# VH-VL binders against Regulator of G protein signaling 22 (RGS22): the designs that were tried, part 33

Target 1, 129 residues: Regulator of G protein signaling 22 (RGS22), of Homo sapiens (Human) (q8ne09r852to980)
Amino acid sequence: KFSDLLNNKLEFEHFRQFLETHSSSMDLMCWTDIEQFRRITYRDRNQRKAKSIYIKNKYLNKKYFFGPNSPASLYQQNQVMHLSGGWGKILHEQLDAPVLVEIQKHVQNRLENVWLPLFLASEQFAARQ
Short names: E, the ipSAE of ESMFold2; O, the ipSAE of OpenDDE; V2, 0.75 times the mean of E and O plus 0.25 times the DockQ between their complexes.

## First folded at step 11 (VH-VL; framework fv_tezepelumab)

Design x7 (from w7 with light chain S31H; at its last look DockQ between E and O 0.75; V2 from the best seeds 0.00; counts 0 for: pae E 2.7 > 2)
Fold by OpenDDE, look of step 11:
Structure x7 (fold): chain C 129 residues (1-129), chain A 118 residues (1-118), chain B 108 residues (1-108)
Amino acid sequence: as target 1 above (129 residues)
Amino acid sequence: QMQLVESGGGVVQPGRSLRLSCAASGFTFSDYGMHWVRQAPGKGLEWVAVIWYDGSNKHYADSVKGRFTITRDNSKNTLNLQMNSLRAEDTAVYYCAREYTWYTFDYWGQGTMVTVSS
Amino acid sequence: SYVLTQPPSVSVAPGQTARITCGGNNIGDYHVHWYQQKPGQAPVLVVYYESLRPSWIPERFSGSNSGNTATLTISRGEAGDEADYYCQVWDSSTDHVVFGGGTKLTVL
């Protein structure tokens, strides 16, 4: 269902605004940042490095991904932490692409299972149909 | 509902200092990086500085590096720009802008005018 | 430093399609964002990440990016579209945000 939004730019942005009005924009921001990271060519090492660092600092912290309101369960958080090579390696400057993709999966899961249903059930959405 | 309001602009002589402020409302300020962008009269947009969501990182344009300092107070939803050693070429409308993701600016303030003249 | 080049002006008749280009070395590898600025107003995001647009921006606005040129396309141009348009990227070599010089769009 989330893929439907991706194929409809207008509804995607309505979803974005919906999340904004609910003070819940972090998931979509995180998903979007990682999605754009995935679109960077492998040869562009500098941009990939910078984007990875940006994502790490903004989302892989105790305020969001490793926080109490994380899109991931504690088990999933630990999986990501281990996938990253442990806390010691997370402190390194750059995260590997597989780690970011795994994070995106968890974030997308919450978007699809929590926020998307609310969005589709909203009066605003109904009014546009 | 979302709003950015700049203040602190005015007329100053070269070499003087000025402090701009941007008051944010209608969103979780601490979740977003913030930028200053300026525009000289009749000219294009020029990026000035960025500060990360938690203030942990800052970057400046070469034209202002060493003279300007960007800061934020997340408890007060405030972004600031301390401008020292002002020059005539610093004359511009200064906008604060919210970064949604990766240096895209989805919300801008109305701007505050800074004039540096002798 | 990385440079974005825009034509200083573009003119289009009402109802016709306007295309504003933004040139940059290998700009196709960059994320390009576009802003609209009407006289006396602050800039407004119209396109980001090449082709996404805020919900308050008409679908007449679209973006593309390949090679050395990014393009903002405004179909069915209206008088209300008259404005300055700026392309923008982030340069990883300098950690700077870079704007184009801006393009004045006139709808005749």
Scores: ipSAE 0.877, ipTM 0.950, lowest interface PAE 0.6, mean pLDDT 95
Fold by ESMFold2, look of step 11:
Structure x7 (fold): chain C 129 residues (1-129), chain A 118 residues (1-118), chain B 108 residues (1-108)
Amino acid sequence: as target 1 above (129 residues)
Amino acid sequence: QMQLVESGGGVVQPGRSLRLSCAASGFTFSDYGMHWVRQAPGKGLEWVAVIWYDGSNKHYADSVKGRFTITRDNSKNTLNLQMNSLRAEDTAVYYCAREYTWYTFDYWGQGTMVTVSS
Amino acid sequence: SYVLTQPPSVSVAPGQTARITCGGNNIGDYHVHWYQQKPGQAPVLVVYYESLRPSWIPERFSGSNSGNTATLTISRGEAGDEADYYCQVWDSSTDHVVFGGGTKLTVL
């Protein structure tokens, strides 16, 4: 399970490198950026706002989350659009934590159901067992 | 076998221009923000500029703003730095660096030396 | 812009623990990354997000960040750890990346 991988820092780094060699780094990058936003409570309001905007601009666009390489189906993309208050809010405002959590859920599903099984079956992983 | 290879360094006179290039291979270049970081001989690291993965955003250190231009060509997997109006204080090794999440530089090239002197 | 302060040098005996500090106002609110640079070589990421390591970096390298100080800790120091070490953050007020001045670690 992906949550088990997160508790093994060395294997997490191997998984990151596995995704890199398979041209699939955006899922883990997106998951990681949202997780760090959720996990670390910032007292500096500027840092917190900047992190939210960074996540929005990097991932919530037609090149990733709202495009053909999205971890979410078109229906799920539309659900996130509704939760966020529409495309205009996505373009011009920071996203709040519940929206980011929903996005992270879809990203995690692809990490766990597509990439993790391939990683666990990889030659590199088998060699370390 | 990810690779970042800088080129275009050399010795130039003050006021001249120079163009640095960074050739990327072994990863999906268009997914990553790219940076230039420099290091004067015997001194520390100094960040120079960033360009976002799709070219939509650029930022520059105050010391180079208005003189340097960062660009990328995702179809050629190249990052460039156009350096105009060079000064002696621009003398440094220039590294290209790949940004992972949140301005983490997880991979660096070996650098190219720029010397600005008479 | 934001200022990161590092001691110019730190010395430890072989087998002892080295601690390299990076001072900054409320640096505990920042994600701090650390780089190792050996003479004539490019920097290498050794710790990021305070405490994560690339897979090629030994577990002897660890980090922490609280209050006004981030610390890179290298346990069981070896001659191979001799290098310059830089801390780094991103400054939201200027949209600039900031490095510390660097610390030369010597293992005697």
Scores: ipSAE 0.430, ipTM 0.828, lowest interface PAE 2.7, mean pLDDT 88
ESMFold2 (binder alone), look of step 11: mean pLDDT 94; pTM 0.953

## First folded at step 12 (VH-VL; framework fv_tezepelumab)

Design y1 (from x3 with heavy chain V101I; at its last look DockQ between E and O 0.89; V2 from the best seeds 0.00; counts 0 for: pae E 2.6 > 2)
Fold by OpenDDE, look of step 12:
Structure y1 (fold): chain C 129 residues (1-129), chain A 118 residues (1-118), chain B 108 residues (1-108)
Amino acid sequence: as target 1 above (129 residues)
Amino acid sequence: QMQLVESGGGVVQPGRSLRLSCAASGFTFDDYGMHWVRQAPGKGLEWVAVIWYDGSNKHYADSVKGRFTITRDNSKNTLNLQMNSLRAEDTAVYYCAREYIWYTFDYWGQGTMVTVSS
Amino acid sequence: SYVLTQPPSVSVAPGQTARITCGGNNIGDYSVHWYQQKPGQAPVLVVYYESLRPSWIPERFSGSNSGNTATLTISRGEAGDEADYYCQVWDSSTDHVVFGGGTKLTVL
C-alpha cells in the first residue's frame, strides 16, 4: 500500500523518481504539498493561507485537477468545485482544509491504484529487493 | 536525463543590462515553478526570484526588485532573467533551480557567471 | 526579514557524526531544506521538509527541526562530505526564500 511507502523514506523517494521518469510527478507533488499543509498548526494562519494559495494555484486548475488527465472523475471534480465555493472563490480566496483533504484523497487514490502497482512491478523496484 | 543549463552570463559595466537564460530538459517544464539563485564569489546563496509554473505569479528579492524580471517560455522550456541597471553587487554565479514542492530546489543548473565591473 | 543563522564552520573526524545547526525564530514551524555545495559545483538538495531525503543522498544524512534550531546530521562522516551546507526556508511574511549563511564542514 501507499502507506508502506510513507513509512519508508528511501522507497518513497524511489517512487518519486519513478514518477518523474514517467512524466507523472504532479500527483505525488500535490499529495505531498497537501500533506505538508496538514502539518501546519492551525495557529499559524499566515503559513496556512500561503500554502493553501500555493496549492490552489499549482494544482486546482484546468491543467491538472480540473484538466482532462485529472486524478479525479468529473463528478469528483464538481464535488470539489462546489465544496470550494465555486470558481469565484477559488480564484480569490484560499482553500479550506476540507477541500484540500478531499483533493488529496482523489490524488492518493490514483497514486495507490495506478502508479504504485506500476512502481512495484518495475524492474528497478525488483532490482532493489 | 534531467538538465538545467544556464547561459547569457558575461562581463558588463554598471548600469548596463544582461539577459540570462536557462534551458530545461528531461522533465515536464510547465509542471514546476522555477527560481533564480545567485552566489557572489566566496559568498553564500542568495535567492533572486521565482516564477510559477504558468508564469501567473512572480516574486523577487528586495535587492533586485524593480531591476530584474523573471520570465518563462513553456513552449521552449526556457527560463529567463532580464537584469537591468546592473550593479557591482549583482556580480555572482546565477543558478536556475527547479522547485519540486513548496520551495524545495531539487535540481540546479551549473550556473552562469555575471560580472559587473567598471 | 527572516534570518537563518549557521555556524561558519564545523569540523569532525572521519567516522564521527557531524551536526550542522540552523537557527531561526520559531524555525520549528518552518519547512527547512538543506543543500550541499562542493567547490566549483552547484548546490545539491540533501534534505527537505526537515527529514525527507532524495534517493541519491546517503542515509547518513538526516534532518531534524525543533524550537529555534534545525539540524542537519551527517553520521559516519567521510572526506567526501566536505562541503558548504546551507539551510533554507520560505518566509511567508515577505514571500522570500531565505538561505542561511552556510557552514563549511571539514572532515579531518
Scores: ipSAE 0.717, ipTM 0.919, lowest interface PAE 0.9, mean pLDDT 94
Fold by ESMFold2, look of step 12:
Structure y1 (fold): chain C 129 residues (1-129), chain A 118 residues (1-118), chain B 108 residues (1-108)
Amino acid sequence: as target 1 above (129 residues)
Amino acid sequence: QMQLVESGGGVVQPGRSLRLSCAASGFTFDDYGMHWVRQAPGKGLEWVAVIWYDGSNKHYADSVKGRFTITRDNSKNTLNLQMNSLRAEDTAVYYCAREYIWYTFDYWGQGTMVTVSS
Amino acid sequence: SYVLTQPPSVSVAPGQTARITCGGNNIGDYSVHWYQQKPGQAPVLVVYYESLRPSWIPERFSGSNSGNTATLTISRGEAGDEADYYCQVWDSSTDHVVFGGGTKLTVL
C-alpha cells in the first residue's frame, strides 16, 4: 500500500526510480510537490505562495492534469476546474489549498492502483527481497 | 542510461561569446526543468539560470542577467546557454542539471570548462 | 539576496559522526537540499527536502532543518565520505537558487 511505502524511505526512492524507467515520473513528482506544500507553515507566506504557483504551472496544464495523461477522468478534471473557480483563475491566480489536496487525491489513487502494483511485481523490487 | 553531456567550452578573450550545449538522453526531457550551475576553479557552486520544462519561464542570476540566454529544444533533447560579453569572473566549469521537484537537482552532467583570459 | 553560511571544513575520525551545518535566517522555513562533490567529479544529490535521500545514498546520511540551521549528518564516517558538501535553497525574494559556500569533510 502507498501509505506503507511512505514509511519506508528507501523503498520510496526505489519507487521513484521505477517510475523514471517507465517514463511515468509525473504522478510521484506532483504528489510529492503537493505533499511538501502542505508542510509549509502559514507563517512563510512568500514560500507557500511561490510553491502553489509552481505546482499550478508545472502540473495543471494540458500536458498532465488537464490532458490525456491525467490521473483524473474528464469528469474529475471538470470537478477540479469547478472547485478552482474556473480556467481563468487557474491561469492567472494562486490556487487554494483544498484544490491542491483534491488534485493530490486523484494522483495518489493512480499511484496506489496502477503504479504501486507494477512496482511490487517488478524485477527490481524482487531483487531486494 | 540517463546522460547529460555538456559541450562548447573553451578559452576565450574577455568580451567574446561562447555557446554551451547540453545533450540529454535516457529520460523524458520535456518533463523536467533544466538549470546551468557553474563552479570557478577552487570555488563553490554558483547557480546561473533555469528554464522550465516547456521553455515558458526563464530566470537568471544577477551576475549574468542581460549577457546570458538559456534556451531548450525539446524536439532535440538539448539545453543551451548563449554567453555574450564574457568576463574573467565567468571562468568556471559549467554543469547542466536536471530539476526533479521544487529546485532539487537530482542529476548533473560532468561539466564543460570555460576560461576567460586576456 | 539570501545568504547561506557553511563552515569551511569539518574533520572527523573514522567511524564517528560528522555534522555539517548550513546557517540562514529562518532557514527552517525553506526546503533545503544537500549535494556531495568528490574531487574531479560533478555534484551528486545526497539529501533533499531536508531528510529525503536518493536510493543510492546510504542511510548513514540524514538531514534536519529548524530555526536558523539546517544540518547534514553522516554517521559512521568513512574515507569514501571525504568530499565537499553544499546546502541549497530557492530564494523566493529574488527567484534565485542559492548555494552555501561548501564544507570540506575530512576523515582522518
Scores: ipSAE 0.465, ipTM 0.840, lowest interface PAE 2.6, mean pLDDT 88
ESMFold2 (binder alone), look of step 12: mean pLDDT 94; pTM 0.952

Design y2 (from x3 with heavy chain T104A; at its last look DockQ between E and O 0.79; V2 from the best seeds 0.79)
Fold by OpenDDE, look of step 12:
Structure y2 (fold): chain C 129 residues (1-129), chain A 118 residues (1-118), chain B 108 residues (1-108)
Amino acid sequence: as target 1 above (129 residues)
Amino acid sequence: QMQLVESGGGVVQPGRSLRLSCAASGFTFDDYGMHWVRQAPGKGLEWVAVIWYDGSNKHYADSVKGRFTITRDNSKNTLNLQMNSLRAEDTAVYYCAREYVWYAFDYWGQGTMVTVSS
Amino acid sequence: SYVLTQPPSVSVAPGQTARITCGGNNIGDYSVHWYQQKPGQAPVLVVYYESLRPSWIPERFSGSNSGNTATLTISRGEAGDEADYYCQVWDSSTDHVVFGGGTKLTVL
């Protein structure tokens, strides 16, 4: 169902606004940023590095991904931590593509299973149907 | 609901200092990087500075580097710009802007006018 | 420093499609955002990440990016679309946000 939103730019943005009103925009921001990262060509190392670092700093911290309200379980957080090479590496290096993809999966899971149902059940959504 | 409100603009002489402030409301302030963007009268947009969500990283335009300092107080939902050694070319409307994703600014304040003249 | 080049002005008749270009070296590799600014107002994000559009922006607005040119397309142009439009990117080499010079769109 999340894929349906991806194919509908208008509804995607309504979903964005919905999340904003619920002070829950981080998941979609994270997903969107990683999705765009995936679209950067491999040859564009500078852009990939910059984007990776941006994502790392913005989302891979104790406030969001490693925070108490993380989209990932503690187990999944640990998996990502280990996949990333530990805190030492996270603090000083860019994230590899597989790490970002793994993060996106967890984020997408919460978007699909928690927020999307609420969005589809909202009065605002119904009003547009 | 979401709002950014700049303040602190005014008329100052060259070499003087001015402190701008941006009050944010209607969203979780510390989730977002914040930017200052300025626009001289009749001219285009010029990026000034960025500060990350937790203040851990800052970047400045070359034109203001060493003279301007961007800060934020997440407990007060405020963004600040300390402008020192002001020059005539710093004359502009200064906007605060919220960064949504990868330096896309989805919300802007109304701007505050800064005039530097002798 | 990275430079974005826009035509200073573009004119279209009502109901016609306006295309505003933004040139930059290998801009196709960049994430391009577009802003609309009407006189006396703050800029408004109209397109981000080349082609995404905020919900408050009409579907008439769209973006594309390839090669050395990003394009903002405004279909079925109307008087209310008259404004200055700016493209924008992040330059990783300098850690700078870069704006184009802006394009004044006139709907005749």
Scores: ipSAE 0.863, ipTM 0.947, lowest interface PAE 0.6, mean pLDDT 95
Fold by ESMFold2, look of step 12:
Structure y2 (fold): chain C 129 residues (1-129), chain A 118 residues (1-118), chain B 108 residues (1-108)
Amino acid sequence: as target 1 above (129 residues)
Amino acid sequence: QMQLVESGGGVVQPGRSLRLSCAASGFTFDDYGMHWVRQAPGKGLEWVAVIWYDGSNKHYADSVKGRFTITRDNSKNTLNLQMNSLRAEDTAVYYCAREYVWYAFDYWGQGTMVTVSS
Amino acid sequence: SYVLTQPPSVSVAPGQTARITCGGNNIGDYSVHWYQQKPGQAPVLVVYYESLRPSWIPERFSGSNSGNTATLTISRGEAGDEADYYCQVWDSSTDHVVFGGGTKLTVL
């Protein structure tokens, strides 16, 4: 389970390297940036806003979250669009934390259901057991 | 086998131009933001510029703004730095660096030396 | 223009714990990354996002960040840990990456 992997920092970084060798780094990058946004205490509103805008610009685009390689179905993409307040808000404003949590949910589902099983079946993982 | 290989360094006179290149291999280049970071002899690290994964956004240190231009060609897996109006203060080893997440540089090239002197 | 302040040097006996500080106004609001640079080599990332470590980095390396100080802690220091160490953030007010001045760790 993905939550178990998070508790083992060595295996987490092996999983990161596994995704890199399979040209599939975007899911974990997105998950990591959102997780750290959620965990970091911000006294300065500008730092919080900058992180939200960074996540939006890097991941919520037609290359990744709103494109053919998205971890989310078209239905799920539309739900995120609705929660965001529409495409105009996505283009020009930061995202609220509930929107980021929803995005992270879909990303985590693909990490858990597609990539983690392949990682656990890999020869590299078996050799370390 | 991930590699970042800088090239184009050399010795030039003040006021001249130089173009640095960074060839990337072994990873999906257009998933990553790229940076230039320099280090003057015996000194610390100084950030120079960033370009986003698709070339849509660029930022520069104040000391180089208006003189340096960062570009990338994702079809050739290359990062470039055009350096115009070079000054003695630009003398440094120039590294290209890959941004993994929030401005963390998880992979660096070997660097190329630029010397600006009369 | 955001400034990160590091001590120029830190010395530790083999087997002892080294603490390298990175000072900045409200640095606890920033995501701090740390790099190690050995002579003649490029920097390598040793800690990112406060406390995450690349897989080759031993558990002896850890990080913390609160208030006005981020700290890189290296327990059970070894000769192989001798290097320059840099802290780094992104400053959203200037859209710049900022490095600290570097700390030379000596294990003697």
Scores: ipSAE 0.716, ipTM 0.895, lowest interface PAE 1.2, mean pLDDT 89
ESMFold2 (binder alone), look of step 12: mean pLDDT 94; pTM 0.958

Design y3 (from x3 with light chain Y30K; at its last look DockQ between E and O 0.82; V2 from the best seeds 0.78)
Fold by ESMFold2, look of step 12:
Structure y3 (fold): chain C 129 residues (1-129), chain A 118 residues (1-118), chain B 108 residues (1-108)
Amino acid sequence: as target 1 above (129 residues)
Amino acid sequence: QMQLVESGGGVVQPGRSLRLSCAASGFTFDDYGMHWVRQAPGKGLEWVAVIWYDGSNKHYADSVKGRFTITRDNSKNTLNLQMNSLRAEDTAVYYCAREYVWYTFDYWGQGTMVTVSS
Amino acid sequence: SYVLTQPPSVSVAPGQTARITCGGNNIGDKSVHWYQQKPGQAPVLVVYYESLRPSWIPERFSGSNSGNTATLTISRGEAGDEADYYCQVWDSSTDHVVFGGGTKLTVL
């Protein structure tokens, strides 16, 4: 499970390298940016707002989350759009933490169901066991 | 393998211009924000500028604002730094750095030396 | 505007623990990253966020951050750890990346 990987920092880094060699870094990057946003207690309100806007602009676009290679189905993409208050708010405003958490769930699902099995079956992973 | 290779450094007189390039390979360049960071001889690291993955946002250190312009060409996997009105205090090794997640620099080039002197 | 303060040097005996500090007002509320730079080489990311380590960075490298001080801890120090170490944050008041002045670690 992906949660087991988080408890093994050395294998987490190997997983990051695996995704890099498969041109699939966006899932883990998105997951990591959202995880750090939700795990850090930000008394610096400006830093928290800036990070939310960064996550939105980097990941919630036609290149990734709202594009053909999204971790989410078209239905799920529409659900996220509805939760965010619509496309206009996505384009021009920051996203609330609950919306970011919902996005992270879809990203984590693909990490666990697609990338993690491929990583665990890789020659490099097997050699370290 | 991932590579970042800077070029375009050299010796120039004050007030002149230089253009630095950073060639990227071995990764999907347009997934990543890119930065320039410099280091004067015998001194520490100084952040210079950032450009977002799609070129839509740029920010500069106060010491270079108005004189330096960061750009990228995602079709050629290149990052550039146009440096105008160069001063002696701009003398440094200039590194390009890849931003993995927000302001985290997980990979750096080996740098190119810029020397501004008479 | 935001200032990071590092000691200019730290010395440790081989096998002992080195602690490199990075001081800043309320730095405990910020994410702190650390870079290692050996002479004539580019910087290398060593620790980011509290405890993540890229690639071949040994487990004996760790970080902590609370109050006004972030600390990079290198247990069982080796000659191969001799380098300059820089802390880094993002400054919300200027929208700039800020590095500390650097700390030279010497392993006697």
Scores: ipSAE 0.646, ipTM 0.872, lowest interface PAE 1.5, mean pLDDT 88
Fold by OpenDDE, look of step 12:
Structure y3 (fold): chain C 129 residues (1-129), chain A 118 residues (1-118), chain B 108 residues (1-108)
Amino acid sequence: as target 1 above (129 residues)
Amino acid sequence: QMQLVESGGGVVQPGRSLRLSCAASGFTFDDYGMHWVRQAPGKGLEWVAVIWYDGSNKHYADSVKGRFTITRDNSKNTLNLQMNSLRAEDTAVYYCAREYVWYTFDYWGQGTMVTVSS
Amino acid sequence: SYVLTQPPSVSVAPGQTARITCGGNNIGDKSVHWYQQKPGQAPVLVVYYESLRPSWIPERFSGSNSGNTATLTISRGEAGDEADYYCQVWDSSTDHVVFGGGTKLTVL
């Protein structure tokens, strides 16, 4: 169903606004940033590096991905941490593409299973149908 | 609901200092990077500086590097710009802007005017 | 430094389609955002990541990006669309945000 939103730019943005009103924009922000990272050509190493570092610092911290309200379970968090090469590497190096894709999967899962149903059940959504 | 309100602008002589502030409300401030963007009278937009969500990283335009300092207080939902050694060319409306994703500014304040003049 | 080039002005008749271009070296590889600024007002995001559009922006606004040119397209232009439009990117070589010079759109 999240794919349905991706194919509808207008509803996607309404979903964005919905999340904003619920102070829950981080998942979609993270998903969007990683999605855009995936669109950067492999030959553009500088941009990929910079964006990876941006994503790492913004989302891979104890406030969000490794925080109490993480979109990932503790097990999944540990998987991502190990996939990233451990805390030492996370702190000093960029994240590679597979790590980012794994993060995005967890984020998308919460978007699809938690927020999207709430959005579709909202009065605002109903009003536009 | 969401609001950014700049303050601190005014008229100042060259070489003097001025401190701008941006008060944020209606969103989780510490989830977002914040930027300053300025616009000289009758001119285009010029990026000034960025500060990451937790203040861990800052970047400045070359035109202001070494003279301006961007800071934030997440406990007070405030963004600041300390402007030292002001020049006439610093005259502009200064906007604070929220970064939604990778250098995308989805919300802007109404700006505060800074005039540097002898 | 990286430079974005916009035409200083574009004119379109009401109901017609306006296209505002933003030129830059390999801009097609960059994320391009567009802002609208009306006189005496702050800029407003109209298109981001080339083609995404905030919900408060009409569907008449769309973006594209390829090669060395990004384009903001405004279909069915109306008087209310008169404004300055700025393209914007981030440049990896300088780690700076770069704005175009702006394009004044007139609907007449």
Scores: ipSAE 0.881, ipTM 0.951, lowest interface PAE 0.6, mean pLDDT 95
ESMFold2 (binder alone), look of step 12: mean pLDDT 93; pTM 0.950

